# Ledger of designs, part 25: VH-VL binders against Type II restriction enzyme TaqI (taqIR)

Target 1, 262 residues: Type II restriction enzyme TaqI (taqIR), of Thermus aquaticus (p14386)
Amino acid sequence: ASTQAQKALETFERFLASLDLESYQQKYRPIKTVEQDLPRELNPLPDLYEHYWKALEDNPSFLGFEEFFDHWWEKRLRPLDEFIRKYFWGCSYAFVRLGLEARLYRTAVSIWTQFHFCYRWNASCELPLEAAPELDAQGIDALIHTSGSSTGIQIKKETYRSEAKSENRFLRKQRGTALIEIPYTLQTPEELEEKAKRARVNGETYRLWAKVAHHLDRLENGFVIFRESYVKSIELFLQKNAPTLSGLIRWDRVAQEALTAP
Below, E stands for the ipSAE of ESMFold2; O stands for the ipSAE of OpenDDE; V2 stands for 0.75 times the mean of E and O plus 0.25 times the DockQ between their complexes.

## First folded at step 13 (VH-VL; framework fv_remtolumab_arm2)

Design k9 (from k5 with heavy chain S31Y A58T, light chain S92E; at its last look DockQ between E and O 0.75; V2 from the best seeds 0.00; counts 0 for: pae E 9.5 > 2, grease 18.95 > 18.9, SAP .504 > .496)
Fold by OpenDDE, look of step 13:
Structure k9 (fold): chain C 262 residues (1-262), chain A 119 residues (1-119), chain B 107 residues (1-107)
Amino acid sequence: as target 1 above (262 residues)
Amino acid sequence: EVQLVQSGAEVKKPGSSVKVSCKASGYTFDYYAIHWVRQAPGQGLEWMGRIIPILGITDYAQKFQGRVTITADESTTTAYMELSGLTSDDTAVYYCARHYDYWSGFDYWGQGTTVTVSS
Amino acid sequence: EIVLTQSPDFQSVTPKEKVTITCRASQSIGSHLHWYQQKPDQPPKLLIKYASQSFSGVPSRFSGSGSGTDFTLTINGLEAEDAGTYYCHQSEEYPLTFGPGTKVDIK
């Protein structure tokens, strides 16, 4: 692991630790004003990568969310005006702004989680990782390169809703490529084990998530991050299986085969 | 109560500039756009331009492009309209008005500022 | 720009009579039409928003109808205090535009 990668990880974790998640949750959780897809001009992904994906920098600095949002906002005043005009008649400007702020925060948190995985990977693993807005647009959080192949990864958050398996556009375009789901949960191993004990159905699923949770850690502010053991386990899994992987590899397989023990 | 209070009457010479203020109160200033509309004596209403404080963007009617500047001061919750190159044709009552959103009518108006351009 | 026309230009009405003012847009503006009342030496006051919705505090005798290009302001039972000039206004496209106004006098 390069000294640079380790420093980047540490700095990024400090940033994550500095977030007042409780305040943000209180502020943004009830706000669901902007649920539609944002037009390309208002897509925050490029900006998030610009400000928070700094894997090649020696001394990276990361913006607070408010500052980030302000920056995003100021650069897109005309597109915002058009967007508001088109979709939010009858609403105050402030109402829409708050809605966008909440939307961007949720997006940011998701991306930060993804980036943490990537930073941790770079710091702890030998296989090269690629992350880019263009990949993200295709539903790929990162690309991990193995000898002769590339494997896409996607952070999969524990959702109660069986999200309709949107056929990943990436898998349609690239025959022979694999996409692996990286399971992520906000629940503690203890919570999940208790759920498993109480569950009449799917107890095994909760146990699998408990295994996953053992490879996660919580910052003091409650932000859940990936442990070194997580990425190393995934790397080992890829080293062993990447040449034979094809299509979507679901989180449960990953959990079972790669994340079996703390 | 929402109020828009404009500056007093102005008498100006041709070629000069006038700056009219509109002090907003009774609501969150940044949340609403301020528009400027003028009315020549005995004539109808003419839209001049707008400012969206929260966005910090302005739009002007083509007729006034290059001569009008609309600004907003959030700290004082005051909008301004400056019109340069005044001629007798600019003699009018100038109104500031609030927009709730892009599509709404003007729900609140200033009392108007009379600008007289005379040699 | 969207051009608004009004009819009639002037109307002298006896109290308690019905007044009808029409506004026509040069192109479809959906329901993005508003009506104002202006009395002498006063700013315009919003009466009807979005073609048919009464603004707060507006007497029930005022009503609006229409969509697309043709709109109507109706005063059911004109009161003496209703004397003034009425303007339609479109917010469909910029630049924002107003009708030429309809002056209503009381006989």
Scores: ipSAE 0.368, ipTM 0.712, lowest interface PAE 1.2, mean pLDDT 92
Fold by ESMFold2, look of step 13:
Structure k9 (fold): chain C 262 residues (1-262), chain A 119 residues (1-119), chain B 107 residues (1-107)
Amino acid sequence: as target 1 above (262 residues)
Amino acid sequence: EVQLVQSGAEVKKPGSSVKVSCKASGYTFDYYAIHWVRQAPGQGLEWMGRIIPILGITDYAQKFQGRVTITADESTTTAYMELSGLTSDDTAVYYCARHYDYWSGFDYWGQGTTVTVSS
Amino acid sequence: EIVLTQSPDFQSVTPKEKVTITCRASQSIGSHLHWYQQKPDQPPKLLIKYASQSFSGVPSRFSGSGSGTDFTLTINGLEAEDAGTYYCHQSEEYPLTFGPGTKVDIK
């Protein structure tokens, strides 16, 4: 089980390292994304889990983004035509394809980051983790099972602002359970420590992000991943606190209590 | 300048097939739909079907389903309409037309191809 | 499928007079109605798109109006070169359909 989980993690990390992030940034950065809500038929989550969450496979392999996008697109030609008809007056099909490509790339990067946490968890931790597209649709990235209880997690990038959304569906369905935010940042500890020194206000916030960044790593292509120390720190935090946790546990409490423990 | 240039007139025997070409120029071919419309002598316009090259889909009017095939070749910027099982009722002028987006009318038309079916 | 009807089937009109052609849809099509002119032995030419928007190069004497199920093409001051057949066309849903045509002759 543990050896299989370590192989899966290594294989997934090799996939992440193979991504030509600079080329994707150049291609998609100037593209205004399609921001219209995607109907159920166009939801990429089932496809992302099918191709990238392979925790139970003996020898997993992972599609490149272009092949993933082509598969998603080709399965949905009629729903795509209907979506364009309904929402995109005056836009060529080529423009919409590129906009969806850019949108799905950004979604894929977010999902790959959350999957890395999950693969690392399986390789390094004892508490069981469950991930599925049905959970992700409820706004949680994984469910971690403690003795007699379960805690949801959300992986959140530093610049993400969740207050624009209503209360999480997981918390509404299962009141009395907890959802913890798992923060990550693309900034280095050195950059954040420098910002903390210059700040007249919020210096503690930059120091908390620096502590988060110390538990992250960066592949050679720049893709940010979670260190073993990150998942082990969260596991210890849950073992100490899960019976008393309820509601949404914000990133700054997690960083302060789990990642900066005295 | 957008142009659609169709292949020349054809005389066909009943039971055979005809394939009409529509060469497009002056725009990015695979980004716009090509529709086929026919007109029997002295009659009105009848929509046959379309191809949307960038999406890789076709749609046909029910009347022609099973007899018509619409294709496109991006390398030559040419659309094709093939109609099989011809009868005298298929004698008509066949037009290709460009559709900019779903909501527009057909802004550019080919010159028409006369197909005559007689024994 | 959406059926379009046109009235009248035929009009013979003195030059410089006003021509009115109507098109009725069997169900609402919003403003997704287009008008074409066809002269003998020529392909149709787009005149009016989206019920009321003139296509590029179309003389100002041509105008369109209407929405929902009832649409009108107006030629205000008919010229000799305007003789031909006029078709309405809906792009609201597939299969796309055309009206049966209105033939306009000059006296």
Scores: ipSAE 0.006, ipTM 0.497, lowest interface PAE 9.5, mean pLDDT 86
ESMFold2 (binder alone), look of step 13: mean pLDDT 93; pTM 0.945

## First folded at step 16 (VH-VL; framework fv_masavibart)

Design w5 (at its last look DockQ between E and O 0.33; V2 from the best seeds 0.00; counts 0 for: pae O 4.3 > 2)
Fold by ESMFold2, look of step 16:
Structure w5 (fold): chain C 262 residues (1-262), chain A 121 residues (1-121), chain B 110 residues (1-110)
Amino acid sequence: as target 1 above (262 residues)
Amino acid sequence: QVQLVESGGGVVQPGRSLRLSCAASGFTFDYYGMYWVRQAPGKGLEWVAVISYDGSNKYYADSVKGRFTISRDNSKNTLYLQMNSLRTEDTAVYYCARDLYWSAEYYFDYWGQGTLVTVSS
Amino acid sequence: QSALTQPASVSGSPGQSITISCTGTSSDVGGYNYVSWYQQHPGKAPKLMIYEVSDRPEGVSNRFSGSKSGNTASLTISGLQSEDEADYYCQSYTSSSTDVFGGGTKLTVL
């Protein structure tokens, strides 16, 4: 909707494109050495919002991942020492640092994906969007405001594995509100169409994912992002349906009702 | 933690029927396709049936087609296998299994502990 | 209903590496990258160890690796440990949209 929002989106996309995804994946994918629950003081989410969600800045800049991790680490030397002593007392700091680095990289990729949706929304849509760490604490990635109401969104990857079954915190706290699952996939439309041809039971479902994928784009480095058509389709869906939406609106309804247009 | 618990196995005569259940917990059941896989005592694994996440589509191995029916009740997080016209060759431990991710069809990610069905005269 | 071919047994000593083969055809292992491997300890349910030829689910040790050449997939276990003693099954998608399993391989750690 504004030149500021368009510039922020372009700058964020340049940051995403600058990532050497192949090198990061090779370095971090095999490293799962820190699997303990992180205490609240080690939560990277406030730092991720600070450094990567800069919607109000005219000319934002974004840290590379390594610099981000250095800042996160250096702000938390005392709680890191306590965590390492409790769980890794016999390990070198270099070993534990690399494990946390790998873990935070995986978190960062997920957060960067949701921020791209939000930057794209601000650049292309009229309905206001709000993203903040306190909303994430409620279990939503952003809040979109319609006339007299608000709808939460969660961005959900197709390859989601295993979760503890729990009621969403946002829906519990906000009677009569809605939460929309925003589907995304790392598979191309061509890959999904081929899977649809070979499917035993999920042919139509793969074709639905292929329609979702047609609204996604891939930067030169392979990072998957949301096209303008994606966010505009979701906006139209909300404008049409928001007065009657309540509870969890599943990814497949969203895909079928919002994302099946050519 | 993802958990799948089968029940309903037992000893029956050829030609009879049994209904197996698989109770699912620890994940959002109606996002995932589900499978039945069986293993005859001392033998290898054999795929039996698959059902889509919403129950709208089903597919069967040729060895059971027309005799077995896979179904699910997403409100109860439960998968079923209705086994009619049982034969001695159906004797096996029956496992339910979940797909690796949403709408996948190729990999058996989580397995239950199985329930034994013995078909003998 | 042809099964994928695996050796009936393999053995190795602690610390060694071993490889289990899984041979199919161009219509399954050779034609697609939809190969998976399952570990099954006696009296227990199978566990997914490798999918899509070489990918590991979260929680599976990097001592387990998968590969494919032609019509043969391979599971390699490095640094053998006593806990690795189990039956191992390969599985593949086939062009008939039917999943096939190998006959299983008993791994003995000496």
Scores: ipSAE 0.435, ipTM 0.741, lowest interface PAE 3.5, mean pLDDT 86
Fold by OpenDDE, look of step 16:
Structure w5 (fold): chain C 262 residues (1-262), chain A 121 residues (1-121), chain B 110 residues (1-110)
Amino acid sequence: as target 1 above (262 residues)
Amino acid sequence: QVQLVESGGGVVQPGRSLRLSCAASGFTFDYYGMYWVRQAPGKGLEWVAVISYDGSNKYYADSVKGRFTISRDNSKNTLYLQMNSLRTEDTAVYYCARDLYWSAEYYFDYWGQGTLVTVSS
Amino acid sequence: QSALTQPASVSGSPGQSITISCTGTSSDVGGYNYVSWYQQHPGKAPKLMIYEVSDRPEGVSNRFSGSKSGNTASLTISGLQSEDEADYYCQSYTSSSTDVFGGGTKLTVL
């Protein structure tokens, strides 16, 4: 493990721990006024990578969300004006801004979770990991390189909804490659075990998620992060199976085969 | 658009049987658990029965257990409620509802318009 | 008696915030986070407003919010409007692996 990578992880975790998640949730959760797709010019991903993906820096610093948003907003005044005129004509500036702020916060939280996985990976694993806005545009969170192949990863949040999902864009463009779902849950192992006991039909699923949850930690402020055991287990799984992996590898397989041990 | 349409309601005498149907459209029917919920006139909601997406699991309220049978035909996108030994207290509007999740767990996100069942002598 | 207890009625003026409580018995409620709320207008089917204590389905107004403390779940409606006048039902999961509704609350907008 690189000393630099370890420092990056520690600094990033300190940043995550500094977030007032409760306040943000109270402020942004009820706000869903900007739900349409954002134009390319207003895509926050490049900015998120610029400010929060600093794996190669010796002394990385991370912006607070408010400062990040202000920066994003000021940098995009023209495209924002066009966006507002097109979709929110007659609405107040404050109304639209707050809507976008809420949306970007939700996006940021998702990306920070993704970045934590990547920072943890770099600190604890040997296989090279690549992260870039361009990969996100392809529908993957990161690319892990193995001998002779690359495997895409995507964080899969716990869900029990039936969703009709189309084929992943990454898999469409990169035939023969594998995409593995990285399961992620906000629930504790204890909560999941309790649900498993009470479940009518999903008991085994809850128990499987409980196994996943054992590889996750919760910061004091409630932010859920990946343990070292998580990424090491995934690395081992890839080292053993990557040459034979193709297509979508579902979270349940990953959980069962890679994350069964505490 | 998700649609649920109940049918089969009517007036019946006590002790008789009635079969309700719920036609589903606008979603993949066999991916979702389904429910029956009833409401007596001027009264509150009462859960009646649930069936899993594949029909493998069924649960009933105590008030109807042994008399009612929930079933489904996924090839026809239809939910059924066979009601036997009907009682006056079974008089209600019967709603079919879709589970928010695929495993018939806890929540009803879409409801039909309901069908009225009246049990009277 | 229903495992979930609601007040029979609540009232408020337009623009006000009101709260409806739903209290369960620890012995009968099957899950801590399995609480939902439904709105029903006269002659209409119920509509899901809140699930898992505080989650809001798509299309539901942000004026509706849910919370839970101990064995009591709460539905809060802010900025009360005339169209909010309806019956509201809480729902949960029982220890017997069945679903249960509260008795319902009639909300009157004055």
Scores: ipSAE 0.037, ipTM 0.595, lowest interface PAE 4.3, mean pLDDT 89
ESMFold2 (binder alone), look of step 16: mean pLDDT 90; pTM 0.902

Design w6 (at its last look DockQ between E and O 0.79; V2 from the best seeds 0.00; counts 0 for: pae E 2.3 > 2)
Fold by OpenDDE, look of step 18:
Structure w6 (fold): chain C 262 residues (1-262), chain A 121 residues (1-121), chain B 110 residues (1-110)
Amino acid sequence: as target 1 above (262 residues)
Amino acid sequence: QVQLVESGGGVVQPGRSLRLSCAASGFTFDYYGMYWVRQAPGKGLEWVAVISYDGSNKYYADSVKGRFTISRDNSKNTLYLQMNSLRTEDTAVYYCARDLYWNSEYYFDYWGQGTLVTVSS
Amino acid sequence: QSALTQPASVSGSPGQSITISCTGTSSDVGGYNYVSWYQQHPGKAPKLMIYEVSDRPEGVSNRFSGSKSGNTASLTISGLQSEDEADYYCQSYTSSSTDVFGGGTKLTVL
């Protein structure tokens, strides 16, 4: 199981490393044409899990994004037609396709980041981790099982655009459980330290992010991934505190208590 | 959706005090730094003050330092600006604004509609 | 503190590209990459259009772009549209741990 998990991680990292992030950013960054809520039939999460969450496979393979998107698109011509008629009447399929392609790419990158955490966890930690589209629907990225309880995790990117303030669906459904925020940044420790030096009101916050950043690695193509030290630190934190955790555990507490060491 | 609603503006005489409020909704208030920016009638924008997400740190423009106090009550999702020793040059529409990202402190992505403060004899 | 220097007004025809300059010092625009641009329509609150010199917030048209050289930042609006008619303000962080705005530029679409 450990060997399999390690192989899965390595294969997935090779996949992440193969992504031309610069080209994708150039292509998709300026495209924000499809921002409406997607109907259930057009939700890409199940497909993303199908093609990129392969924790139980011995030799997993992962589709390139273009191929993934083509499959996603071709399987959903009817709901897409309805969607286009509803929101983009008079627009070309090409226009809408490009819009959805850009949106799905952004979604995919987020999910790939999430999956890396999970793959890394499975490879390095002892506590069982559960990931499924249904959990995402509840507003968590994964569930970590401890003795007698389960803790939800949610990756929080530094540049996250906050949504409307509401109680997390997972916490609403599972009273007494805990949801921990997993801080994630694309910035280097050095960049964050420089920001800390120049900061007026958030100097200590940037320093906390710098600590977090020390537990992250940057692939050659720029994709930021989780180090083993990250997940092991979180595991230790959960092993020590899980029985007493409830509600939302904010990123800064996680960073301070779990990710203090470089 | 993110909403910021300023209140407390009005007409006051020089030397008097006024307290502005900004009610925030549609986002996790205590994750974001907040700002006051003002605009005199027919004039440009002027940065006034910033406060950290937890209220632990504050900075002010020189023009208001010692007279204005920025504060927040995260339990009420409310930003405040206590304005003392008001001057005629303090006459302006006062906007509250939010950081672009949580833990950012250099840009203002969401703004309220503003509240007018008029200081006149 | 002193405002950043912007032209009072600029104008262009629909479809054209225009550029608005913002000149500061080595203590603000020239010292940091914390330059932003705001659009303000009459009677409305400002809207963030550019941050970090050249980055666009979510939902901002790619017709808006930013750059910086020395102590001067620039906002370029391509494919000018009538809706772009507004006041534009640059903003920068300063070495005094404050923020400073430009004087504003009125853009007229002819």
Scores: ipSAE 0.564, ipTM 0.829, lowest interface PAE 1.3, mean pLDDT 92
Fold by ESMFold2, look of step 16:
Structure w6 (fold): chain C 262 residues (1-262), chain A 121 residues (1-121), chain B 110 residues (1-110)
Amino acid sequence: as target 1 above (262 residues)
Amino acid sequence: QVQLVESGGGVVQPGRSLRLSCAASGFTFDYYGMYWVRQAPGKGLEWVAVISYDGSNKYYADSVKGRFTISRDNSKNTLYLQMNSLRTEDTAVYYCARDLYWNSEYYFDYWGQGTLVTVSS
Amino acid sequence: QSALTQPASVSGSPGQSITISCTGTSSDVGGYNYVSWYQQHPGKAPKLMIYEVSDRPEGVSNRFSGSKSGNTASLTISGLQSEDEADYYCQSYTSSSTDVFGGGTKLTVL
């Protein structure tokens, strides 16, 4: 709730608003994305945290995506050469670079979204939040500390296609801890209500997502962010329930119990 | 890897009943709506039924309404189709399919390999 | 209950582009963007190739593209290959909360 946290949030929101999302969509939509698993040496997450998670800085500055990608690339010339030679025999260097750029942009958008939650949390809430690439490697986007426990969070889109069959690593490592799913949608409340009217089976579920969407906001460029009411509702939910929470707490329980308030 | 495996098909006489099962793996089953879609031999695709992720709501094509019941057991990651009062026109390969997104109703993302139901006397 | 209209067959030579049409009404293809395309090889289950008119799921080649104009959706396959030989079905959600499929188009690669 500090002045530093509020300034960091405002500066990050200006950065998000400055993104020309339409131009990036046009540039990357036709590009065949690099699909191979990236080796650890090519992992962009430490760089994304270094350049975009600056919660302790007074009025921080944020790189544009192109400069971020150039820095990521230039740090890794040898590992990139080995990766390209191993998996892309016969492909042009320019083709592979553009494919990696498209892939990293999608990763960056996802990470920027979860960072907005974290910046908004720091600006609006009292419970401490911890975000780090090491936590992301465990399968959580942040850790929220309560008086006698800690609760992990993951931001979850309704357009998420789950391929995972493994138990979350964070839950496996710490028995008696909880992980809550933070629902997030790019759809407006009006779109969701209209879908509810025509639904065969999902009418009430679409209305629940519409309640979630009321706690989200849209910047002028279309980037969807978390309102103060969102993070305060989650904080209240944790204050009421954290002593009894364990395991995975599903998005629909979170939405119903935390996000349906007016 | 997402897998959907149907079972329970076979040859039955008109008026009899069958219960189809669809075993799901490789994804979080109880986040997704599920479907049955059928294909008569040499014919196109026909949607049969849909069930919400938690099983609380169900919807049927007119051709099967009142005779078929879709259900799910989320603790077993299994979708079911109870088919009563079977008719010769119900003869088809029956596919289970998963919704593309959580609680969408528009698209059939992953499909099983199908199970054949033949209704003849 | 009415089917979407597709040509019964279409053919092309390797390397060519071909387009399959899918014509509906203002109550389905024309009124909404809830259109998808499915590929089905003989003896196999259908596979989702295009959804929401023009989006591709992961693992689908960018040789496949979708579009719509008025009441007609189109699937275009560029750089035609022998493995593209299959039946193709369009599908749309309708204003009466039903799914309608096209009758299917058999693609032959010559």
Scores: ipSAE 0.606, ipTM 0.816, lowest interface PAE 2.0, mean pLDDT 88
ESMFold2 (binder alone), look of step 16: mean pLDDT 91; pTM 0.915
OpenDDE, look of step 16: ipSAE 0.492; ipTM 0.802
ESMFold2, look of step 18: ipSAE 0.541; ipTM 0.785
ESMFold2 (binder alone), look of step 18: mean pLDDT 91; pTM 0.910

